# Designs tried in a protein design chat: VH-VL binders against Large ribosomal subunit protein bL20c (rpl20). Part 30

Target 1, 123 residues: Large ribosomal subunit protein bL20c (rpl20), of Euglena gracilis (p07133)
Amino acid sequence: TRIKNNGISKKKRKRKISKMKGWVGGHSKLFRTGNQQLMKARHYAFYDRKKKKNLNKTLWITRINGGLKYYLTINEKYNIFVSFLRKTKTYVNKKLLSEINVRDSKSFSHLSKPIMKSTGINL
Key: E = the ipSAE of ESMFold2; O = the ipSAE of OpenDDE; V2 = 0.75 times the mean of E and O plus 0.25 times the DockQ between their complexes.

## First folded at step 16 (VH-VL; framework fv_temelimab)

Design k4 (at its last look DockQ between E and O 0.39; V2 from the best seeds 0.00; counts 0 for: pae E 9.0 > 2, grease 20.3 > 18.9)
Fold by ESMFold2, look of step 16:
Structure k4 (fold): chain C 123 residues (1-123), chain A 121 residues (1-121), chain B 106 residues (1-106)
Amino acid sequence: as target 1 above (123 residues)
Amino acid sequence: QVQLVQSGAEVKKPGSSVKVSCKASGYTFTSYEMHWVRQAPGQGLEWIGAIDPSTGDTAYNQKFKGRATITADKSTSTAYMELSSLRSEDTAVYYCAREGYSSWYDYFDYWGQGTLVTVSS
Amino acid sequence: QIQLTQSPSSLSASVGDRVTITCSASSSIYYMYWYQQKPGKAPKAWIYDASSLESGVPSRFSGSGSGTDYTLTISSLQPEDFATYYCQQYDNWPYTFGGGTKVEIK
């Protein structure tokens, strides 16, 4: 799981650097190796968070497309459906829509049909 | 009103470094990622990297071989991009750009005015 | 990484012309965006998610495509539309842009 640091105090960071430098006369190989590992760890954590965000968004899109096709019998893709939502000034949370489809297919159809009618899509 | 205001143009010698600032206003700075993109004269756009201001976590385009360092200061709502070991091909306009986090879609919705960095002789 | 090939790199057109710009991805993508850039200015968000117009973008602009092939079309070119247009993918690091299409007045 992702664990965030609130930050390292400047004093504690300074002490860590000083101790590492003492081994090699001010330019410790251990210090450089430790700092490199820290920067690599932060970089990969950020990358992993971006991957999870994109994966979750892709998963939501797949669920919404499945629900839309199944209950409305309309061959509409996700981006077309979202465009209809914006045209009708409906700003439903994407995550909520995909969760409704998973848990309660009737509620998904009830929400989607009025939006489709207001945009002129033939049901 | 979202606004990204960058530091002024700079002229640098090869081998030196430059640090460009981007001050954000009109939104919650820590809620949106800040990205850096550059454009050489008469050329296209090139993504440099990004920072999550809430955590300080960064990511970089490997092309810059660790020469780029992106930081953020939450207290001043300012992001920084430092590029070291400058070469003549680093002459470009450097933009900061906000990635939309709270919208339906993620893309660069607001851009700074650009900072021309000229690496001469 | 995903390469975006934008075509043409430059074109000359007259006011009122229909203009079509293409962007081809080296692999299938889902998140395609377009930016407009005028000389001396920062790029401006123009079309998001392949086909949705940003606020304030005239309806003469349209976007379409899926998978690897995307287009931006201007149905009737206006004087303010002379600019450079860039496509961009947001699917994977590093984020990449097309080479740009400069639309110039003939």
Scores: ipSAE 0.011, ipTM 0.544, lowest interface PAE 9.0, mean pLDDT 74
Fold by OpenDDE, look of step 16:
Structure k4 (fold): chain C 123 residues (1-123), chain A 121 residues (1-121), chain B 106 residues (1-106)
Amino acid sequence: as target 1 above (123 residues)
Amino acid sequence: QVQLVQSGAEVKKPGSSVKVSCKASGYTFTSYEMHWVRQAPGQGLEWIGAIDPSTGDTAYNQKFKGRATITADKSTSTAYMELSSLRSEDTAVYYCAREGYSSWYDYFDYWGQGTLVTVSS
Amino acid sequence: QIQLTQSPSSLSASVGDRVTITCSASSSIYYMYWYQQKPGKAPKAWIYDASSLESGVPSRFSGSGSGTDYTLTISSLQPEDFATYYCQQYDNWPYTFGGGTKVEIK
């Protein structure tokens, strides 16, 4: 005996079909074909968002390291810097730090100077 | 507090399917991605896939070649992982894990207790 | 995929010892995480972004590294530290874990 679903399945199907609008040929008209493409699209969307996020983070870290090279000549510049910020309870994100370095290197230097002092490393 | 509670242990035959659930509480379910990781006995950790509950978007480890299906029910704050065509090699503890969303804290910050799935003839 | 090689796979140490675990990546990465796992339990987030300690993690733990080489260090091993530690990379798909390092009682 089939359980009555009160049209829930039809509604779900309709919602998926609506997301297929604009696709070519059977991908916009046929549920099975369109649904396959929808699934792929969701997968790619997920991956692409993650890739973009990682790309940005990598860029920010690179920029931060670029600023730190004037104060730290050793490896792990970023890790040392972040550790220091944490210890001093300076809560800024990677993006902001990167932007500070790019837009206002002087301010970044003020932020970095205590790190240099603490590590005993200079140019 | 954040809690992830998984369904109980499963014993399955080769060729069958298993569906593990992960009930989330203590946070906004749709604000964080839910990941699935498994660990074979005495082995390391292997990433299976993930879902964004807000959009339903999913990502999978290609190693599973479409055998894994991850879903989420927003109304019950529950994530699911279904693995089909089970093999003996799929015997493992399966974990759900929340990925924290932050520029600093994007790691698996909370884990379920794990679900043992045993595949044996 | 990025392979993470941990060294050693296991080590025996005594309470009070300095313990160093390394994780080498097959290619350069920026996002390294460490997890602690005890038998029969789920992994616990331990170190994020290579050097930041998760809340509740004792200060005797530290993380360092960049590029392809990362390290977890325990300055003075305590009884509760005996566990398996895993490194994990977030840099590339798919996410991958190191093989683990089991820290055992000597």
Scores: ipSAE 0.051, ipTM 0.720, lowest interface PAE 2.7, mean pLDDT 87
ESMFold2 (binder alone), look of step 16: mean pLDDT 90; pTM 0.903

Design k5 (at its last look DockQ between E and O 0.02; V2 from the best seeds 0.00; counts 0 for: pae E 10.1 > 2, placed apart)
Fold by OpenDDE, look of step 16:
Structure k5 (fold): chain C 123 residues (1-123), chain A 118 residues (1-118), chain B 106 residues (1-106)
Amino acid sequence: as target 1 above (123 residues)
Amino acid sequence: QVQLVQSGAEVKKPGSSVKVSCKASGYTFTSYEMHWVRQAPGQGLEWIGAIDPSTGDTAYNQKFKGRATITADKSTSTAYMELSSLRSEDTAVYYCARELWYDAFDIWGQGTLVTVSS
Amino acid sequence: QIQLTQSPSSLSASVGDRVTITCSASSSIYYMYWYQQKPGKAPKAWIYDASSLESGVPSRFSGSGSGTDYTLTISSLQPEDFATYYCQQYDNWPYTFGGGTKVEIK
């Protein structure tokens, strides 16, 4: 005995079509065409969110490096700084560090200097 | 004990070259940049250049117009500063100093007197 | 390059005196560093980040300033404080030092 879906398929189709509003031509009118675009859009949205996260990460690192530019180091400032943070068990995320530097460079300095001067860890 | 030990005093003629060494001990050589600073008799301090021993990257004061060459040997934990085309004005005490991510040269060598005279 | 001008170039003071040394930069800098040097010796790191004392530096020393103007102050000069003091900037290549201020006994 087969159970009827009681219009569930129609409802599901209608919900998808409603998400196609604003698209050009058949992409907003035809389920098959629109659904293909919808699937593609969802994939792009997913990957773009990841890309955005990576872009933000890069931005934060750049800002942190900007704050570390006042040190004499020629090599990778950020990597060494993060290493110091880990060794000193100072757990501050990249976003917060970047924000501190941008909003209050003095505070960033006060935060970073004691950590970076911890010679016992790096000797 | 952390220390930087430099080579002995040098007497050179104008036009010649001098190479000063700086041996590091008591710390991880590749973790710190090595800087070179000189001081003419009775004068102030002048920054010459620096090297990252881990990468070999260098930076120089353009005042020396390529006469200064800074190198580092990781195997011996020794940094070198070579100054060519010496002139009388190069007579000075030359210092090596380490730097690690903070606003000071915290450890200095004892200095090397380089005298340039005819 | 950033030029650092120290004032005065030399001063005479007595034990117990308040001593003030200034360092003026040709351009705005974020950090100023101070070194103490005694005759025949290498400079010693003394003050970092304009106002933070290095380890072992007596509390009678202090640093202040921002932008282009920085100051090192000794609240009460002690015999061991007679030396030459240098300011230094790390903000721009090439790194530069002030001309130095020699603190002599009066």
Scores: ipSAE 0.025, ipTM 0.652, lowest interface PAE 3.8, mean pLDDT 88
Fold by ESMFold2, look of step 16:
Structure k5 (fold): chain C 123 residues (1-123), chain A 118 residues (1-118), chain B 106 residues (1-106)
Amino acid sequence: as target 1 above (123 residues)
Amino acid sequence: QVQLVQSGAEVKKPGSSVKVSCKASGYTFTSYEMHWVRQAPGQGLEWIGAIDPSTGDTAYNQKFKGRATITADKSTSTAYMELSSLRSEDTAVYYCARELWYDAFDIWGQGTLVTVSS
Amino acid sequence: QIQLTQSPSSLSASVGDRVTITCSASSSIYYMYWYQQKPGKAPKAWIYDASSLESGVPSRFSGSGSGTDYTLTISSLQPEDFATYYCQQYDNWPYTFGGGTKVEIK
């Protein structure tokens, strides 16, 4: 599963982020909520690597599901979110991501099996 | 510019302690993990431990547990690694390195030579 | 902890030669990275996720592998490629490194 990074894609992403900053100025409440959930995921990633790795992915995805994925979609930060998921070594397809809210209490093994069958980043 | 600047070389006697500093600049210090890695002369790299500067939480390679203490000062954007009960085999270059969540060490300090001799 | 064994420990080759370095893990890993270190300098991130080049790394470098067996290849060795190369696993703590491969130009 190869990540495609080319100059045109990076410029397009940078332009989207700039436009989202203008939009976020009018919707700072949603932006603050999303940022807090991302920071929780980062803190839990460190803690879980100290304790146990596999449960980390389940907890991180659970923390993201509290509405953050819809915030990122609305703000056109989807490409940034895909890059972030890859950095955590979690390959999440679009179908699995849409089901996270309903299955928050599920174990990492139940969440990870469909991801392991999927190849690459599927968003 | 993003950089990590470490304290200067140290010469220590066996049984003493050394504290190496790592000053971060050009980025948000609390957004990245800080790791410590050492390299003995003519040998490979060895991971010592890590700190999350935002929470102060630490983790250590079991080999160094009880001797290594990693801390961070958010107000000065500086991480520290202290190694106690020094032995001659602790002679090495000590590096700090930052990590972005489950990825490689992208920025390294210049290294600090610690020499432990009689 | 996961042990990484690099081979060879050193090699000498001519400019233009194809050079291959191997890294074997004691158990299957998913997250393998490579670093380049020049004398007197800190290591520099070189290849991430086994096969993806870091920014600024020449295209003559490539990486491959999965599971326990990984390689770094230089398709046409250049004088600036003189360095020691290390593999590293990021699967779990403690993070571990291979013993290094010193590449010298004849």
Scores: ipSAE 0.006, ipTM 0.565, lowest interface PAE 10.1, mean pLDDT 72
ESMFold2 (binder alone), look of step 16: mean pLDDT 91; pTM 0.922

Design k6 (at its last look DockQ between E and O 0.19; V2 from the best seeds 0.00; counts 0 for: pae E 12.7 > 2, grease 19.2 > 18.9, placed apart)
Fold by ESMFold2, look of step 16:
Structure k6 (fold): chain C 123 residues (1-123), chain A 119 residues (1-119), chain B 106 residues (1-106)
Amino acid sequence: as target 1 above (123 residues)
Amino acid sequence: QVQLVQSGAEVKKPGSSVKVSCKASGYTFTSYEMHWVRQAPGQGLEWIGAIDPSTGDTAYNQKFKGRATITADKSTSTAYMELSSLRSEDTAVYYCAREGWYDYAFDIWGQGTLVTVSS
Amino acid sequence: QIQLTQSPSSLSASVGDRVTITCSASSSIYYMYWYQQKPGKAPKAWIYDASSLESGVPSRFSGSGSGTDYTLTISSLQPEDFATYYCQQYDNWPYTFGGGTKVEIK
């Protein structure tokens, strides 16, 4: 579902950019509908901050997947890794795990290898 | 101690308005979105809208747009929700709730404010 | 807007029972949350991202699902678990809640 969430975020981002094209175009229609575009711009600003929060969450997932690729011989999906954390009763949240990978790649490798080995994935 | 403290219960007549306050303490008020949710007696939860206290930007459930006004006062760390043109179906407990950074859930809720609209 | 349909609307169960609550969304979502509410109290965040337990939530609770179909399960019901449980989607405005499932003493 993380892959689907990334696709959803991209779709929402594309829709946002599409709706804002009137601001960039500089045509006379933009000036005639200025109040409508101002209302949409205020809405999109709030929506952009919400999308930024979701985008930051996807950034955490990307960092975790990057860490998996670096320390494993087989590319593994974030979803499979998290599922095994739950099955092994290891409760580490996504943000903390991504921060560990950024700041201490050896600690990330130490945490991830035993879990991945229990899945039958050889390092 | 992180908490949200709401204003007291209100009794209103149809057609009037009500303004509920929500005072935040124990955290940086402007770093978290504030949301408003209501619950009619014995009923489920209904989202009204939200405010970003740092910018004053708001979003509303379309059901309440035109009647609900959400504001925030940064100097007092207080959010407000005003509902106008009250009807009997607006009788509910009104909650403020903070959106968490981490899991995006409503992690801190106010105690609720009962608003009764009666003839 | 996205409608959430919870079932059952209420259930009666005994301490020790396994309880399952369902939440169906009118369209596919990613951000599904569960809240617990006791009478006279505000809701409490309980499960986030469909399956992750909030801090302090007992391990007898679990969540699962994706797309449109989600469940909350209590493996062995305890006296403190008698409450109303709500699902919530966070994907799109307006944020919507399920109608709630009241778990009562049999």
Scores: ipSAE 0.000, ipTM 0.529, lowest interface PAE 12.7, mean pLDDT 72
Fold by OpenDDE, look of step 16:
Structure k6 (fold): chain C 123 residues (1-123), chain A 119 residues (1-119), chain B 106 residues (1-106)
Amino acid sequence: as target 1 above (123 residues)
Amino acid sequence: QVQLVQSGAEVKKPGSSVKVSCKASGYTFTSYEMHWVRQAPGQGLEWIGAIDPSTGDTAYNQKFKGRATITADKSTSTAYMELSSLRSEDTAVYYCAREGWYDYAFDIWGQGTLVTVSS
Amino acid sequence: QIQLTQSPSSLSASVGDRVTITCSASSSIYYMYWYQQKPGKAPKAWIYDASSLESGVPSRFSGSGSGTDYTLTISSLQPEDFATYYCQQYDNWPYTFGGGTKVEIK
C-alpha cells in the first residue's frame, strides 16, 4: 500500500509558487517553468553573494593594511598582523579589524603597536 | 564544540541515487554555507556544490549536470547531498564542509561518507 | 573554471628539510587556501588568504604568492608534516582544488 502525501506535496508546491510572484507569464503560474526559474535565481543569488563577499574581503584587507602602514614596512602587512594577533590569542575577523581601524583608530593602534616589538617586524 | 557529523557509508548500484546527510552542531547553522566535496580513492578533492541554509540558495558544479541536489533543514541543522544516476566513477568519500562569510574557506569538515557504486 | 596545478605531485624529504610546494592557477586569483590531509582523514584548513596560518599551524609553515602563482613552504620538515597538501581557490565558481602534493618520508 502506497502512502499518499498529497497534503505535504501541495504545501511545498504552494511555498515555491509564492516565491514566483511577480514573474512574467507562465513563470509565475506554471510550477515547472517557475521552478526552473527559481532554481536559476537561487544560483545567481548565491553567486552574487559570493562576489560581494570577495569584494568586501578585499576592501577589509585594504583598510587593515591602510591602518598598518604606520607600524609595518611595505610587505604582507595583513598576514603578519593576523598571525601576530593569533599568537596573542586575539581572534578578530577581517570585517571587525577593518571597522576598528576606520571607526576607532586609537583602538586599532593598540592592536597594532605591539607588532613593532615583535621580532622581525618593524616600522 | 563545532562539528559536522555525516551519515554512514553507502553501497549503491549504478543508476541509483544516494543521499548523504551532514548534521551540524556547536554553531549557528544558518550563519554558514554548507559545501560538499568528494574525493575518489587515491585522488584529489572535487567541489560538488553548496547551500546557504538561511535562504536555501544553492550553487553547483556544472560537471554533475544536475545530478547533484543539495538541501538543508534548518530545524535539524542538517544538510543533505543527493546524487542521482550514480556511476562507478562516483565512488568516493563525500565530505561536507562549512564556509563562513568573513573568513576562511572550509574551516570545519565532516568525517566523510564513503559511497561505493558497484554492480 | 580555474585550473590549479600543483607541483610536484609528490616529493620525498627528510626531517629537517626545506620543502616548497607550488600551485599555479590558470587565471589570476586573489585568495588561495591550503589544506593538509592525512590518510583516512578529512582535510584540515591550513593556510588561508595565501599566507595566513590557521590556528594551530606551526610557524615553520608559510605561504606566499599572488596572481597565478602560490607557494607553501615548510622551513624544517617535521615528522607530523608528512601528508598531502591541497591548494584551493575560492574566488570563482566553481571552487577548484589542486591535484595535491604528497609529502613522503625519504
Scores: ipSAE 0.370, ipTM 0.816, lowest interface PAE 1.4, mean pLDDT 90
ESMFold2 (binder alone), look of step 16: mean pLDDT 92; pTM 0.936

Design k7 (from g4 with heavy chain D104E; at its last look DockQ between E and O 0.12; V2 from the best seeds 0.00; counts 0 for: pae E 13.1 > 2, placed apart)
Fold by ESMFold2, look of step 16:
Structure k7 (fold): chain C 123 residues (1-123), chain A 120 residues (1-120), chain B 106 residues (1-106)
Amino acid sequence: as target 1 above (123 residues)
Amino acid sequence: QVQLVQSGAEVKKPGSSVKVSCKASGYTFTSYEMHWVRQAPGQGLEWIGAIDPSTGDTAYNQKFKGRATITADKSTSTAYMELSSLRSEDTAVYYCAREGSWYEYAFDPWGQGTLVTVSS
Amino acid sequence: QIQLTQSPSSLSASVGDRVTITCSASSSIYYMYWYQQKPGKAPKAWIYDASSLESGVPSRFSGSGSGTDYTLTISSLQPEDFATYYCQQYDNWPYTFGGGTKVEIK
């Protein structure tokens, strides 16, 4: 096969994403790393939808909504936002963006939109 | 303007194959899944399968596994669906449809449809 | 495989009538979508996430439901609402559609 992945390289890329503390605006570094995560997340989401049945979205949405409201009032939004994206990467991003849009759509949109795209999370 | 333009109608004999094309424009082809759905005359909608153009990964409705082949050409922004061993019940309009954006996860847009008639 | 059963399969109603279309799933789902299809045209996305209207959809349309039972309602039927409406579950592959409900204006 001419196409293969090395587990070590994957770990390095994952660490790079988790260390983006305080990053704002979702710019070139985040975009490059996030594009790799986008490909991985789309791959997982593509097959993960095949296996999901009776998924309880209400509990996840409530947890994200409650956490997001609290964190939006405290600062440190970037690292918290990335953590929520990792936890809920497959199905909650649409609901998360809806909640952010209601509370502070302009400010958080500049941060979240490139991050949502670059982290590879599908709806 | 997001648009999906499909190849023209085809008439096929039983046992042959058909390959329908779907050319995408107005968006980044590799950022969205492409799905195929068919509709027999006067009947409802039936999902055939999908492709992720960025990875080449495919999924199929088990009903069509072994007969359907979905591919994509990134350089031309074109998806293809080939159905082999055609039978008269495969007569239908075949649609390509883009799976929606991250905030609207539905099929939008759809192609105009390609009528495939299998007779005689 | 999640089966979707739409009811009714067809209906005729007068302009101004309230119309309700139901879609029942064989098991609990979270993501229910509705499409409108006019004769000779491709289906068009109409309602996403059970209750959210797509851009350009008139406010007389609404969707509701959860679990296994979902509805599409037209509060005051208009002549341009003549079409077939399909529900679709988005939870699992294979994606499945309801059998459709043809709405005819008297």
Scores: ipSAE 0.000, ipTM 0.539, lowest interface PAE 13.1, mean pLDDT 71
Fold by OpenDDE, look of step 16:
Structure k7 (fold): chain C 123 residues (1-123), chain A 120 residues (1-120), chain B 106 residues (1-106)
Amino acid sequence: as target 1 above (123 residues)
Amino acid sequence: QVQLVQSGAEVKKPGSSVKVSCKASGYTFTSYEMHWVRQAPGQGLEWIGAIDPSTGDTAYNQKFKGRATITADKSTSTAYMELSSLRSEDTAVYYCAREGSWYEYAFDPWGQGTLVTVSS
Amino acid sequence: QIQLTQSPSSLSASVGDRVTITCSASSSIYYMYWYQQKPGKAPKAWIYDASSLESGVPSRFSGSGSGTDYTLTISSLQPEDFATYYCQQYDNWPYTFGGGTKVEIK
């Protein structure tokens, strides 16, 4: 028995074409051409999201280190700080830590100063 | 708990295709990327590609030259990896792995692995 | 593609030994992951951001490095530490792994 899937195929095609709206020339009108661009766009979107996350992560670490320079004079400030926070069961993500430092340096100091009292990880 | 359960071992002929499944549970499927990594016997790890289940966006290792297709079914919380034009060199354990959280990208957890054997 | 070269590919050590594994990248990277894999098992995330230990990882493990050179160190090797360790970069697509370092019992 022949299976008819033309309806499903048409719907799938239509959904893809709808995502091609706004593209220039044949890329918005021709399915094959547009579909190729769509595939590329999805790949780039995936890559760019990852890049953005990495960029933000780097930024946050930089900001945290910027705050820690007043309390730690050695390298690997962030790593030492994170290790300290884990030891003290203080679970705060990088984003929040960076925001605290930027928006409320006093509060950040409360998180950072205890490091100075910890043996072997400061000054 | 977070778990990834993969489909069973496969034996394939050269030139054929294999589709491995990875069922996710214990977390929001659409909130994490699913990656595929393979490991040939006695060899290291090789990244194949990944998918964002929420968008369907994918990324691939160009080494596979379009032979790999990664998909995800949100309704069943299952990711799939299909590899076509199989060669003997494709014999490996294939893993699915969830992207880490909190802007770390370590893979955690991993599926139990699926052995794909390509032999004439 | 960023190539990661681990050294050594294998080593034999005794319980209590200090073990050092290196991972060299073909280009400068910012972030390095380390995985531990035991025979017949999937890899486990072990060290993230070059020097941060994953949950459950013993303190005898440490990571360091920047730029192109990274190191995993076990201060005092324990029986459960015999495994293969892989470095991984996630700075650039595609993700790439080192060739692995098998830590065997002497």
Scores: ipSAE 0.082, ipTM 0.728, lowest interface PAE 2.4, mean pLDDT 88
ESMFold2 (binder alone), look of step 16: mean pLDDT 91; pTM 0.928

